# VH-VL binders against Cytochrome c oxidase assembly factor 8 (COA8): the designs that were tried, part 6

Target 1, 167 residues: Cytochrome c oxidase assembly factor 8 (COA8), of Homo sapiens (Human) (q96il0)
Amino acid sequence: APERGAERRDTAPSGVSRFCPPRKSCHDWIGPPDKYSNLRPVHFYIPENESPLEQKLRKLRQETQEWNQQFWANQNLTFSKEKEEFIHSRLKTKGLGLRTESGQKATLNAEEMADFYKEFLSKNFQKHMYYNRDWYKRNFAITFFMGKVALERIWNKLKQKQKKRSN

## First folded at step 3 (VH-VL)

Design pa15 (from p37 with light chain Y31D Y35W; framework fv_pabinafusp)
Fold by ESMFold2-Fast, scan of step 3:
Parts: sequence; structure tokens; C-alpha cells
Structure pa15 (fold): chain C 167 residues (1-167), chain A 121 residues (1-121), chain B 112 residues (1-112)
Amino acid sequence: as target 1 above (167 residues)
Amino acid sequence: EVQLVQSGAEVKKPGESLKISCKGSGYTFTSYWLGWVRQMPGKGLEWMGDIDPSDSYTTYSEKFKVQVTISADKSISTAYLQWSSLKASDTAMYYCARSDYYEGIDAFDYWGQGTLVTVSS
Amino acid sequence: DIVMTQTPLSLSVTPGQPASISCRSSQSLLDSTGWNYLHWYLQKPGQSPQLLIYLGSNRASGVPDRFSGSGSGTDFTLKISRVEAEDVGVYYCMQALQTPYTFGQGTKVEIK
């Protein structure tokens, strides 16, 4: 019988490795999946001597994360609500109760659920296309600033190496 | 700051009705399920059921299905646990707790302070 | 219903020493995505329960690193590397693989 946890996770196509939160240090870290978006948030460490360029990159990454989280949280909640409505409607049409004998949520078979998934994807096709366009635009900007930060860090490392050898 | 604030202690007689509350604040109320957990004096924890406040869909433990009604009013971010006719065996501490149905974890990450219900003649 | 069994039912620990609590389920708590739906809670005297460990091994926010969870399927362990006075209370495991969600009977941890 379908478990409540399995029902929520039946839209996640792959198995996941066990996640253990890292120890806090002077580094960025990845948290557990967000409850709404199912995306793992990045918690950014802000160094005391952060350069203006590094700050710009960090803020851009934070803003992109917030945008991404908002999009997928909205999408996932909409999906979950429409899925539940679809299941309730179909069970009512069949004259069936909402719970199984064991107290689990009654579910539809794979064939019936396929109709819902097809409809949902078709309905949201344009929304996903716009998301992909914005996602690539944002990642281009992030990549550009990452390149600038990398060049700054390479220059600083070269300066350190030169100073070490002059004394 | 996420908080769940429950109504105060109740002293009732067998046969009386009762409705206790759990008010959520500091988060989007409709984005989490709220569960109810019973703890009889000196005993362990028992899950009673939960509710999705966005559509008032409820799930019950078979043991509690006929004893209580769970409901919610999303306009005031409050969930309820209700008895039509109390029994002495309902004497217990009742906790509400927030659960993350949409994430797939189903852990109770924040708990109310508890409501002590005493039923005696 | 899934039955959760904890051992031992009580532990008396000298401060600074380790403690270990076991939790066994009547059936596997591993789902199709590779997650174990087992959570650990601590109820300190006179307080509400608080989440310690979720999905078998993940520490909840604010939980000290001396707490760790391990195990998979039907056998799970909660370990406290160095027990402190503030760790006194009753520890519960809970399965959330299927409804009704069920708790173990609890393990009381005391200082002695």
C-alpha cells in the first residue's frame, strides 16, 4: 500500500543519498532540501574582508536562490494541491472513500495518474519555458562574475607566491 | 520565529464537550500540516492525527477516529482538537506539532507547549 | 501498524560518558528514494518534546554535534558521545513511513 511519505515523494525520480549537515566553519554549506521547493539551500559565509566584487557575486547568487526557491515552492504546492483535487474527484466519481482499510490515503493506479501528469505538464509548459530562459540568463551572469572573482583570486595568489620567494 | 501557542488547561466532567486550540505564527500556516499527539500521565507519546490547513483534509489514527475531530481555520492560523463527549480516559497532555508533508520528511519540527486536559467527576 | 521497540527503557550515565539507545521497527522504514523515515525526539522534564534527529541521521537545527543517529531499515541507534546534565530526559524514536505514525515506548536517561 502507498505510504504517505512515498505518495509525497512519488514525483522525485531518483533515490537520494543520506544527508548529514556539515559542521559550521568559515565556509559555505548546503542545507537539507527546502520543505516547499525540494531544493537544497546554500548558506553563504560572509568573510570579514569580502571584496566588493565578491559581495556582488554573493548577492547575485543569493537573489538567484531566492527566485529559484520561490518558483519551485509555488510550482510544487500547485502540483500537490491539483494532484490531491484530482485524486479526490476521481475517488468521489467511483464512489470510493478517501482512506484505505489500513488508514492510508487512497490513491489512483498508475494509468489514472498518468492522465493527471500529462495534463499538468501541458498546462505548465509555457511557465517552464520562461523559467528555463530566466534560469540561463541568471546563470550566465553568475558565471561572468565568478570569472571576475577567479581572476582577482589568481592575481592575489600570484602576489603571495612572489612575496614568499623575495624574502 | 516559528511558534505554536496552545489554549490553557481544562478541567471537565465526563460527558462534557471540549474544543482546544493551537495557533501558529512566524510561518505560512497553510504550507505545513499540524499533528496532534497525546501523552497520558506518566506514559509515552501517541499520534492522534493531523490536518492540512489549506483544505482541511484530515488523517486520523484508527484508535482516535471516532473519539475526536480535528479542524482548522486558516484565516486565523488556528487548528483545533474537539471532543463531543469526554471520558475520564481522555485525561492527558495534548500537544500540537508542525509537520512538513510537502517536503517528504514528516518530522515534527516545532511543538506547542501542550494543553493539559483533566476529566474527573 | 508498525511497532517501534526501544532498548534499554532506562539508562543511568556518569557525566561525560557516552550513551547509546537502540530503536527497532517491525518492518523496514526505508522508502523507494533511499530515505529512512525514523526520527528521534527528546522530552526534557516538564517540557514539550523537541526534534533531535530526522530521517535517521540528520541533526535538527540547534542540536549539538555530540548527538548522532545511525542505522537503516529496521535497526537504528542514537548515540550521545559525552552526556551532559542538560541531556536528561526521555528519548523517543518515531516512524513516519506510514500512518498511523508510531513512537517507541521511550528511554529515560538519568545522571548518576
Scores: ipSAE 0.000, ipTM 0.464, lowest interface PAE 14.9, mean pLDDT 80

Design pa16 (from p37 with light chain T33E; framework fv_pabinafusp)
Fold by ESMFold2-Fast, scan of step 3:
Formats: structure tokens, sequence, C-alpha cells
Structure pa16 (fold): chain C 167 residues (1-167), chain A 121 residues (1-121), chain B 112 residues (1-112)
């Protein structure tokens, strides 16, 4: 039966059994890495009976994900552009071509690249510090609302038991 | 390096039992579902079912539910496909393939080499 | 069960020419998060199937850019911009929206 199958899967947030398609529809889903940010997006399951509090938690998690995607996409793009410019500038200064004998992109030795990495990290230290600060703030907020949702679900289960007894 | 290694070819008579295996390596075995796909000689691909090795929960195509049993032993990173009584119609190549349930894609990204099962009197 | 139908069933291509394979599903494969649960596989002669395209249009790791997938809902296309000798084999589409997962009947690609 459909109801029996649904009971073997995750139930509704309020603890009520309901029909759910196998696997994907009753759970959050993690996608492939984004081309730019290299982070895997999470696609959040939206239950039929989502409460306002559950919706607030989901939107907070979605907004935090979008913030992370934007930050790392921009950071990776900036890193790649500045790295390429640094390599080309140094090769030009040395009078070297942009390609090796094998036709691959010419690169700098580890010591020269270390100079670029040090400069890039130093230049972006404050940006990364603020990112980490905001990331911890967002995770704290998410944890707080997860606690609220858990309490709401417990309360709803108790109310449902009382309603069944009353009828 | 992710690998799925299947047991060798089998030649059986109708009515005999058989258990073939698929061993995963190079990844966390319990983080991915393992599916079984049949290919009859000269025919296309047919999904039989899959298993979550973390708790041995199985899903079957209705056609195969009474014909085979899928199981797994996470302690040795191995999944199994078993017949209690083989029929000539079970003659086929059997593939195991990794499916990422937690990524939600359920694309078979890595495949075993296949096990040829021949059932003939 | 969702039925997957591929056309053509057989295709003979001159090296360097383009090839196109269609896959049609009996119901929409578009899920609420905006993804089409349609994947493409290639089985080269004597080999196991290998993933080419996942979620309609995304190339799997190591797959050349001459392969592309497109479509949404019930109609999907796999295109090879310029066919190479190593592209010979049978191409299968598969829906992963709901169990049982089902494959198309396959399209055999050969070189002229």
Amino acid sequence: as target 1 above (167 residues)
Amino acid sequence: EVQLVQSGAEVKKPGESLKISCKGSGYTFTSYWLGWVRQMPGKGLEWMGDIDPSDSYTTYSEKFKVQVTISADKSISTAYLQWSSLKASDTAMYYCARSDYYEGIDAFDYWGQGTLVTVSS
Amino acid sequence: DIVMTQTPLSLSVTPGQPASISCRSSQSLLYSEGYNYLHWYLQKPGQSPQLLIYLGSNRASGVPDRFSGSGSGTDFTLKISRVEAEDVGVYYCMQALQTPYTFGQGTKVEIK
C-alpha cells in the first residue's frame, strides 16, 4: 500500500505519515559542484504542511547557501584572473613565451608562485575574516531556528494525540 | 581510484542457486547506493533494483522482486545479487553500478565490469 | 512505469560529421527543484556502460565537449558535434525521476 510505503520513508515534519515519492521528494538533495564556486548546492525539500517557522528556517538556509555561492564564485574568479596576470607578467619580464615545448601553458616555479599566494592571501585577509565571522553568525541562527522547529514538532505531536482522544 | 569489481562468469543449470558479488573500493561504501542492471544477450539495459549498504534497505523493480534478492555486507564493501532457482531466461550480463542517493542525482557514475550468467541444460 | 523511447534505433555517421539522438519520456522528468532526471550512457562494444550526461545537460567527468545534452520535460536530445571513431557504441537514455528507473531501447552508432 502507499500508506505503508510512506511509513517506511521520512514522515511529515509534524510527525504525520503521508505519501512521499521514494528518495528525492522527502529529503534535502545535494547537487553537483557549481562551475564557478566549486560548492555543491543543496536543494531543500518543501513539505506540504510547512509551518511559517519551518519556512523561515528553510529560507535562512537557502539565503546562506546563495551567499556562500556568490562569495566563492567571486573569490575563485578573482584568484584565477590575478594568477593568470601574475604568470604572464613574470614570463614577459623573463623574455619567455606563454607556452612550453609541449604546447602546454607555461608556469612559474614554486618559489615565484609562493610570492603570488602570499600577496593574494594578505590582500584578501580582511575579506576572509569577515566571511568567517558572518558564516559563524549564520550557522548560529540556523541552529537556533532548528531548535525552535524541533520544539514546534514536539508540541504538534502532543496536540494531535489530544485531538484523537477528543474525537 | 573508485572501482567496482564483480565476480567471474557463471555457467549453471536450471533450478540451481547462484550468488554473484560486487566489491567497492576507493570510496566510502555506505555513502552510495548500489544498483543492479541486467542486459540480456543482444538487448538493452534493464534496472533490477538497488541497495543502501548503510542499512541494507532495498528497492526492486516489480518484475524482479520475486526473482532475485539483493543484499550487502558493509564490513567488506560488497553487494550481492542472488537467485534461489535459476531459469534459462536469466541468461544475461549483470552489472553493478554506483548511484549517489545523497547527491540526489541517481546517475550511475561508476560501473562494474559485468558478470555473465549462462543458464543452460 | 515511465516508458523511454529513443529515435533513431541505428545511426551510421561519417567521421567528423554531427550526430543527433532523441529520447522521449511518457511523462515529464522535470522535478520541482528545476532539474530533469534524464541521464545518457554510452556502451562501447564489449565494455560496461559509462555515464556521458547527467541531469539533462551536464557532462560527466572526462567527457569531451563535443557531447551535449538538451531538452526538458518529455523531449531530450543528445548531440555529438563531430563524431570520432571512439564514439562507436550503443547510447542509452535513462530516467531517474521515479522507480523503477527505466532505459530507452538504445541507439547504435556506427562509422560509415
Scores: ipSAE 0.000, ipTM 0.477, lowest interface PAE 13.9, mean pLDDT 79

Design pa2 (from p37 with heavy chain Y102R; framework fv_pabinafusp)
Fold by ESMFold2-Fast, scan of step 3:
Structure pa2 (fold): chain C 167 residues (1-167), chain A 121 residues (1-121), chain B 112 residues (1-112)
Amino acid sequence: as target 1 above (167 residues)
Amino acid sequence: EVQLVQSGAEVKKPGESLKISCKGSGYTFTSYWLGWVRQMPGKGLEWMGDIDPSDSYTTYSEKFKVQVTISADKSISTAYLQWSSLKASDTAMYYCARSDYREGIDAFDYWGQGTLVTVSS
Amino acid sequence: DIVMTQTPLSLSVTPGQPASISCRSSQSLLYSTGYNYLHWYLQKPGQSPQLLIYLGSNRASGVPDRFSGSGSGTDFTLKISRVEAEDVGVYYCMQALQTPYTFGQGTKVEIK
């Protein structure tokens, strides 16, 4: 369950727990890896007194997360589909059935699969290049707004100190 | 081979205490949560709660929070379900089940054989 | 709490014919992850429950391909393409979107 998963531990692929947040938290929560993208979603905590600038930063981070999830989910699904099509095509070319004499699925060796990986990487080179460009642009924007939020918080603390002195 | 082995059937009187067990084998006990599910005679399944054996962190259904205590001893790969004072309404089959929390799925992929608890005068 | 409602509550099937069981949730089980947190279990007579389908449509290890799950949001279906004698038992859907996890009432499948 995502709400329950966010309240419980994250687990690395090795099975080791990464983090165990308290049941109720005033911080961001990390969910389980998405089946298709293999990226862990972050559920952002919304403060009761969130400023417009803080809201803009949070929405930018949420939008960037969704963009990233969608990209990798689509990429991984495309990879899996094309890999299976490649295997079937090569088995057909070799005059082999989809199953061995024992009824098990027929497979290709590592050298044959290397051809698929080379072709897939070559075919998707420009797509990955555009992804990297957009990824850096988005991270720059996030870093910029993080700086703005930090300055706002410092300013507000200074204002509060001054008001306490004047009262 | 993954197995969950539960303690044997119990016949108790109202007001008595009881602790039943569920022992895991064939996997890393601390890598999975263990849930407890109740099935009253002739009725469906009810989730009671679960435990992370690595740190004994528990989650309960609100209905069962006051009625039972869930615990675990990772040194012997065993989880427990305990009542301080049994009632006739506790008569049921109790299952432990392994929960894959790693992906937040929380599907119960392996189940124990069940422990029948009968509470009567 | 999320309420799970199964229909029908009982089903008699001629061997080799298909069977269909529906499960409806009181709120959407589709989360931002793109997953529907709904699982199907089978309890054969005198046995513990066993996992059949997880996350709406994924078959658990060792489950025959005649079993399939579909649906999204609040409406889910478990289908058995050709019912066999070993498929007799009570089928339960369960939501795992939020605690407390809740099961449907169960659907008893019998052979005619």
Scores: ipSAE 0.000, ipTM 0.468, lowest interface PAE 12.5, mean pLDDT 79

Design pa22 (from p32 with heavy chain E31D D104R; framework fv_pabinafusp)
Fold by ESMFold2-Fast, scan of step 3:
Order: sequence, then C-alpha cells, then structure tokens
Structure pa22 (fold): chain C 167 residues (1-167), chain A 124 residues (1-124), chain B 112 residues (1-112)
Amino acid sequence: as target 1 above (167 residues)
Amino acid sequence: EVQLVQSGAEVKKPGESLKISCKGSGYSFTDYWLGWVRQMPGKGLEWMGDIYPDDSDTTYSEKFKVQVTISADKSISTAYLQWSSLKASDTAMYYCARQGLYYRTSGPFYFDYWGQGTLVTVSS
Amino acid sequence: DIVMTQTPLSLSVTPGQPASISCRSSQSLLHSDEKTYLHWYLQKPGQSPQLLIYKVSNRFSGVPDRFSGSGSGTDFTLKISRVEAEDVGVYYCSQSTHFPYTFGQGTKVEIK
C-alpha cells in the first residue's frame, strides 16, 4: 500500500521476537516460539573479552536468525491469508455461509484443501528454492567463521603454553 | 548472485513518453520490494517509490506520484518506471534497488542491491 | 519530510589515516519497534550506490571491517579506521524510519 514508514508495522522485523532474556545472563538464551515465525529466537551472550573475529561470527549468526525469522513469519502470514481466502471463495462458490449452524467457522474437507496445498507449494516453489540456497550459503559462512574462531582459540592457547615455558 | 540490470540510456524531447526497465535475477523476484531512486546531474539521491512485484502494490513519494508510474511484470522478473509526458527537469540518472528485508514488509527497510542506472536526458 | 544533514560536505584524507562523517536527522529515527533505521551508502565515481551499513551499525556482506557505524536518536557517525584508495567516493546517510525515505546531501571523500 502507499502508506508506509514510522506509522506502519514491519511484517517480520528483527524485533518480532516477544521475549526478553534473563538479566545478567552469562549464556546464550533461547526464547519461546515467535508468534509469526513459530521459531525460537536465540539471545547471544556477548563476552567482555570478545575478539573482533568472535564479534563477526556473532553478528553473522544474529543477522541469519533475523533473516530466517523474517522469512518464516512472512511465509506463515501469507499461507494463513491465502488459506482463509481460498476457503471463503470455495464456500461462496457452493452457496454456503462462512459459519455453520452452531456458529463455528465452516471448513473444507481434506480433499478440497489438497488443491490449495498443491497450488500454494507450486506458486511458492521458486521462493523456497531461493530460501534454501540462501540458507545453505549462510550456514556455510557461519561454519567457516566458526572454524576461524576455533583456530584463533587454538593459537591463543599455544601462545599461553609458549609463555609458560622456562627455557 | 543477485543482480539488477537496467535498460540503456535514453535521449528524449519534452512531451514524449518513456518506459525504462529493471530486470532482477539470482533471487526470488516476487519476494522483495523494488524501489526507484533519482539522481539529478551533480546532485544527491531522491527516493521516488517502490513496488512489490507479487501483487503490484505500489508506494510513491508525494513529489513523484503524479509524475511517474511504477509497474512490474513478474513473469519476466522486470519492473518499470514510466512517464506519460517528459519534462526537461526529468533529466537524471535513475536507479532501481532491492529492499534488503525478505518478503513483503509494510515498514522500514534498506537498499541492499542496486542496478547500474539508466541515464535519461530530456532536452528541446 | 525528515531532513538528513551530513558534515563535512567534503574531506581529503591521506591513505592509511582515519576519517569520520557525521549525519544528523531533523527528528529521532527510533522506530516504534525499538530499532533505528539509519543506513550508509557509498557511491564510487561513475558507479551506482552500494550499501555499507544498515540499521546504524551492521556491516553489509563484503564490507571491510575498517568501516563502522554508531549513533542513536538524531546523531550518527560513520568511521573509516584506515582510508584506502578504493574508499574514494560520495557517502550518503539515509533514513527509512519515517515516510518518505530520505537521504543526506552527501560527503565527498578524496585521497590527498
């Protein structure tokens, strides 16, 4: 829509998480599932002696989490919206109301819903393909930096052993 | 890799119509807003508007909403910027740029990838 | 519209020396979601703009560690720890917290 900015809401911003980590936590904290993405967010602990390389890894992991949460929050919202519109359209085509005699929402049977699921998956095939590609690329980058951090820690331990040596 | 490729430079006279293009590749075209930014010769950047290609939902800056039309053809991953009647004051470099947030967002964003630009020259 | 003011308008830096660019907004850029949508772009001579930093301090993919962003509210800074020849160009700050999205007037960085 034409109206966006400060008065509008992000569909899935990095702040979508509805949890607050415990005060003075010395560990990574895992939260409850986000309302929109249904993924559990992780609060990354920042050590006081964090190296520049460790900071790069942490920021990459935070960015990847934000990207992942945004993708799934939007996907879930789109799915729910299109599912509701599909059900509404099919009930209207059959001349049925949106509510049953007991006041419950009218539903379609599994066979009718199969058409929706097939169409939704087909329509979103390219979207999921690019998501999977980016997901692998991000995880490869994270693994690469994890390796660099591990190597840095090994070198620091070797330096410590060298200092302790009495030659 | 993500790429945005724009159409070539245009030389037009005042009153003529023009439609320039921006083709996306290397990503799911329908999942990102695509914006247009104007840069007049020797001047800074001005945001004109954007489009969400999946449903062709558009947003315009007030300054530009009567001057141009933004559209997209998702079957060929291409967005368009169109003028019905060009003015000399439309002489500028026009960039398309992708918003960095995944899927439709109704809030703030940033431009992560940019096209190479299309130079439009309007003179009588 | 939000006015973005950059200082200085131009600076000339000896290679290897640090550089700092300031950006001030006419209103707070803190969004209701508690995030600040202030970004930095670099336009090298003859090229399109490229993203350097998004949401105040996050470096975009492939951006060297020598670039860092900081700030809050209405005052923001982009720092380059060691300027290299490839860093020549015009730097723009931009906000997307308020509609319409706006850019600063630009800061030209040149090598001495």
Scores: ipSAE 0.000, ipTM 0.527, lowest interface PAE 14.6, mean pLDDT 82

Design pa25 (from p38 with heavy chain S31D F104R; framework fv_pabinafusp)
Fold by OpenDDE, second read of step 6:
Structure pa25 (fold): chain C 167 residues (1-167), chain A 122 residues (1-122), chain B 112 residues (1-112)
Amino acid sequence: as target 1 above (167 residues)
Amino acid sequence: EVQLVQSGAEVKKPGESLKISCKGSGYTFTDYWLGWVRQMPGKGLEWMGDIDPSDSYTTYSEKFKVQVTISADKSISTAYLQWSSLKASDTAMYYCARLDEYYRGSDYFDSWGQGTLVTVSS
Amino acid sequence: DIVMTQTPLSLSVTPGQPASISCRSSQSLLYSTGYNYLHWYLQKPGQSPQLLIYLGSNRASGVPDRFSGSGSGTDFTLKISRVEAEDVGVYYCMQALQTPYTFGQGTKVEIK
């Protein structure tokens, strides 16, 4: 049985954004774009009197953010690698060097690169379909919990007003 | 462990031919490019050229393109650097080194041979 | 050709003190991948060069944490937080953005 060479899965470095908001922040902070995903991380504020429902919403938002960061970090890495491999393979097929006469890395023209983009999108179509499906599911769940939290807050305000009127 | 073992020191006269070797072990020889780097006595490092052992595709610095030939024999995991006619100015240490990449084309020398000293004197 | 300029060319450091080496390129080494195609090597006395840092900031396997690479574009720095006796040698930056690959002049690090 030929030993399947362990494809070193180049795990995208877990680019945990080193963005640390100020310790005394009372609101959500948006960090700079992550180096790998190009997504802006959000540091979620934790209120002192966080309800179980608010906590569940915060956790769901955080998990969804982490999921998005990982997906796009990996997708961008894959795209960059496959793009360079495509360029090299096409140059080699043309009998062209990998470098120009000036010693710069040779590039393909816009038409040839359009073929790469088409092939890349075609190859990754199913992956993007699953991503979009899961993205909608996650955002629907978040929106649903946002609605529940909003109702809880309204109900708590109404109870407080009734208690003040009864005293 | 990745190892690059070079041939021994050479003492030659001007006008003589020379071929030095670099044998790779501990990895798949055809999966990595090999480069040659010159270091003149008391001087810095100079890239000479590199080879893809899989198809013997070679690149050269313009400074060395006419002076040397880089070749490889993948059957014995060995790369070569050769001169047709040595000059006194060819006196230097010659290193072979393996090229790795993180991204395609991000070439860096991750493993080096022990070097081959070439002395050309009358 | 891309010209690599190192400063200083010689550095004498007391053991336990920090060291810093600068490398400047004649053009930006930032590639489309978002990485800088700059590498650092150390050549210890009587030895072959060894890789220290690749792609500007990534430490090679077996390289101590006291070594760090920083910079982007045209300006790069290698730092040693606490110089040890084993850190003596000549340090080289190298660009791999285009051929020919070019090295800096080297920086000789000695202990006082």
Scores: ipSAE 0.019, ipTM 0.638, lowest interface PAE 6.5, mean pLDDT 87
Fold by ESMFold2-Fast, scan of step 3:
Structure pa25 (fold): chain C 167 residues (1-167), chain A 122 residues (1-122), chain B 112 residues (1-112)
Amino acid sequence: as target 1 above (167 residues)
Amino acid sequence: EVQLVQSGAEVKKPGESLKISCKGSGYTFTDYWLGWVRQMPGKGLEWMGDIDPSDSYTTYSEKFKVQVTISADKSISTAYLQWSSLKASDTAMYYCARLDEYYRGSDYFDSWGQGTLVTVSS
Amino acid sequence: DIVMTQTPLSLSVTPGQPASISCRSSQSLLYSTGYNYLHWYLQKPGQSPQLLIYLGSNRASGVPDRFSGSGSGTDFTLKISRVEAEDVGVYYCMQALQTPYTFGQGTKVEIK
């Protein structure tokens, strides 16, 4: 269940998913491409001493990935579904079956498919504009928090150096 | 190679207690949740529950929550399914299976034990 | 609980011919992640179940290319392009969107 996985990940001592190569040290890793989105998911390693600021950055990156995966999975599925319906409709209009004489799936020529592609791009133009706007907003927020985390880590290292000098 | 080896077949009487086991090998036991699935004779599959061996956190199907207890001993890479008092209706094949995930709680059973047949009769 | 319904309940196929099994869920299995939390298993006679397809369409390791999964939301299909003798058994779909995880009733595939 995704809800159970999300809750357990945030509260569990390890805070990571089960798949974590290399096994001897768990860090961020990239999974195989999703069939629908064609995007590689990233699992973010949760360190034992994650700060609230680091957690906020990680959650922003996870939410952005989830949003991105959802957008492209939906776009690709919509494209595939509408393409299949378009092909079906055109073949039916021509009185042709769904398969060729050799048993292969029947297809339309490139000229006919160009009509579909042009229509699909046109009606999805505004969706792409809003996607790009949101993409920039999300990446700006991530970059901002990356800067804050970097400053926090520098400060913590300076504090540790002071302690080492006194010891 | 990933292997899940379950304990042998059991023949019990109603009212008796029973604890069956599932030992994992060929992988890091604490890196994967382990689930239990029941199959009544001639019937389909029923998810009973699962356990995270790293901290013994369990999840149960409501149907099985009061009937069984799932536990694990990570020091010997073994998970358990136990009954305090068996009933004839508990007669079934019990499978343990390892849960893997691709992304955020996708939870699919990628490796299965050979099954433990439990027969409860007088 | 999410109810999973498979059709047909049994199917007899001539070797080399295609087979198609449907699985319908009582609610959408498509999550905000963009994935469908639907998996397919095969139980061969006298054996434990084995994973065939995970997250709707991804073939498990060692599963032949003749198996494919498709669908989204509430309607899913498992296709075998050319059925072989070794494909005999009971096929189950399972939803993992929410607990309790639930299986379809199974589809028995036999060779004519």
Scores: ipSAE 0.250, ipTM 0.704, lowest interface PAE 2.8, mean pLDDT 82

Design pa3 (from p37 with heavy chain Y102W; framework fv_pabinafusp)
Fold by ESMFold2-Fast, scan of step 3:
Structure pa3 (fold): chain C 167 residues (1-167), chain A 121 residues (1-121), chain B 112 residues (1-112)
Amino acid sequence: as target 1 above (167 residues)
Amino acid sequence: EVQLVQSGAEVKKPGESLKISCKGSGYTFTSYWLGWVRQMPGKGLEWMGDIDPSDSYTTYSEKFKVQVTISADKSISTAYLQWSSLKASDTAMYYCARSDYWEGIDAFDYWGQGTLVTVSS
Amino acid sequence: DIVMTQTPLSLSVTPGQPASISCRSSQSLLYSTGYNYLHWYLQKPGQSPQLLIYLGSNRASGVPDRFSGSGSGTDFTLKISRVEAEDVGVYYCMQALQTPYTFGQGTKVEIK
């Protein structure tokens, strides 16, 4: 269903949104930043009579986008959760409340937060290395198939020119 | 290579519980919805419901909402369809099939081989 | 629920002849995206269904070019230009505009 995922995910505490491009769009459409990943999704236009090669490229691009969206949504949620736990733990140790008298969230200074950032980066170092490796592999594959699709489109245009000349 | 492998055939008596499985491989399991489709002997296809394995959110056809439970364990790339109490009318072939996550097109591009469930006294 | 109706329910075709299957929906499957959320599946005897056509007219990977889909809104057609022995089976249309997703009754295609 075109709207099921978008409406549901906007309300849910986790996940990414589906979105619908405007009517009469004949090219890729860029959506607003996702609530969780903070990345702008791209809706890949599906042309009438899409070729098998074009479909493979589109699905590869979609799978890469979904993978990327999921990675950053999960990473951001993990960061936010662990950051709040760290702040709450430190404030409890100091005997302070979680909010100021004005109702603002109580926070730690940059020096105090340095310990959290250092630990977070260290324990997620391997995870980010694997992400970067897979990101490069995926983009190499996309570039390769983009080349194949471009060649197919050139060939089809040449065939159309020949057909028109024979008429 | 993308594959959906379902558990083997089951022969049960009315009132018994049952849980059948569908294991995905060759793709990122959490990047696709997984649906269940029933086919009664000699009849057509009926969509039962689907699950988003990333957070286990489920959608059901109203007809099946009270009959079955759909679940998934993303750590082993497996989705489940379960009955608390089987009826003879549950005798059917059950297929799992994957659909796209992002686009909302929901064309089922890969299907499992099916699990035949026979419920008789 | 959206109701899907297929005609004919059964079709016997001489090899090499064309075949045509109709699918009608109880409401328009054309969405604001400009897409028709209608897909065609083939179930060969003893096998799982397989995707043939998605979004009304797009041929799925590996599907021969003798298969084509057309139509918009509520009236859709699947055509096989030259039926071959391997094309026998039951053809189903499905709407994916809204849940619950619903299938047509199926059209059984046999060789004479």
Scores: ipSAE 0.155, ipTM 0.595, lowest interface PAE 3.5, mean pLDDT 83

Design pa4 (from p37 with heavy chain I105W; framework fv_pabinafusp)
Fold by ESMFold2-Fast, scan of step 3:
Structure pa4 (fold): chain C 167 residues (1-167), chain A 121 residues (1-121), chain B 112 residues (1-112)
Amino acid sequence: as target 1 above (167 residues)
Amino acid sequence: EVQLVQSGAEVKKPGESLKISCKGSGYTFTSYWLGWVRQMPGKGLEWMGDIDPSDSYTTYSEKFKVQVTISADKSISTAYLQWSSLKASDTAMYYCARSDYYEGWDAFDYWGQGTLVTVSS
Amino acid sequence: DIVMTQTPLSLSVTPGQPASISCRSSQSLLYSTGYNYLHWYLQKPGQSPQLLIYLGSNRASGVPDRFSGSGSGTDFTLKISRVEAEDVGVYYCMQALQTPYTFGQGTKVEIK
């Protein structure tokens, strides 16, 4: 159940979440969006003869995924918390209860929420700018190493072809 | 290779106790939940409950909560399903199956071979 | 408890022809995560069940691409584009949105 998964989610001491695909595969695996970060986790396939360069690329991708998950989980939780506080505060000033007669949560209209959204975005603008900077830096590094891995694979293929030619 | 190996078939009389096992291998036992599923002869599948081997936390279907006990011993990568007093209506094939509970998907990706339990007088 | 209903209960298919199995839930299996907590299993004669499709439409590892799952909320479909002899067995849908997890009654697929 998704509720039970969220309640019992276990994060490793290094900050890495416990994540396992439903079945082990010989290729990378993409899971559902995390409850808090709303990002899809990727489980990376590890070849038996993984090169040091391939390992470096995989670890960089895993570290970037962990960093990304943590950032958005924190942002989404902060947004939800502050949104609920704002709604409760506004309902209190209006003299309204937290629940309607049908038992549903009392809400504010889009116009009333505009002040909250504007304030939240303004308050978090710099945090998002730093996130984007670091995201681009990480993506550049990943792309660079992807290029190196591709060249290594091409070289190995050419090396084998050359061996066939000389033999 | 991931495997779940269950104990052998059992023939019991009503009122007797029974404990069957499911041993995991080829993976980290404490990283996956282990569920129990019943299949009565010629019938479909029924989920009985599951256990997190890392802390022995269990969940049961209300139908089975008072009839069975689920437990696990992580030191030997084995989970158990136990009856204190069997009834003829407990005659069924019992499967253990592993699930990744971290995401809350609870899709059973590997299954044991099943343990046939026959209860007759 | 969520009730799962499968149709048809039995299906006879000529080899190479398509097959379709429906699964309906008594309440929506679509959660705030954007996922449908609906899985499909195949039990071949004399064997344990095996996972075919998880979260509505994702094929499990090793499952041929002729198997596909679709649907959302309360109505789900499992399709086999070209049925082969090895596809004989009983197909089950299961909801994993909330405990107790519940299975459909099963659909038996046979070759004509």
Scores: ipSAE 0.170, ipTM 0.634, lowest interface PAE 4.0, mean pLDDT 80

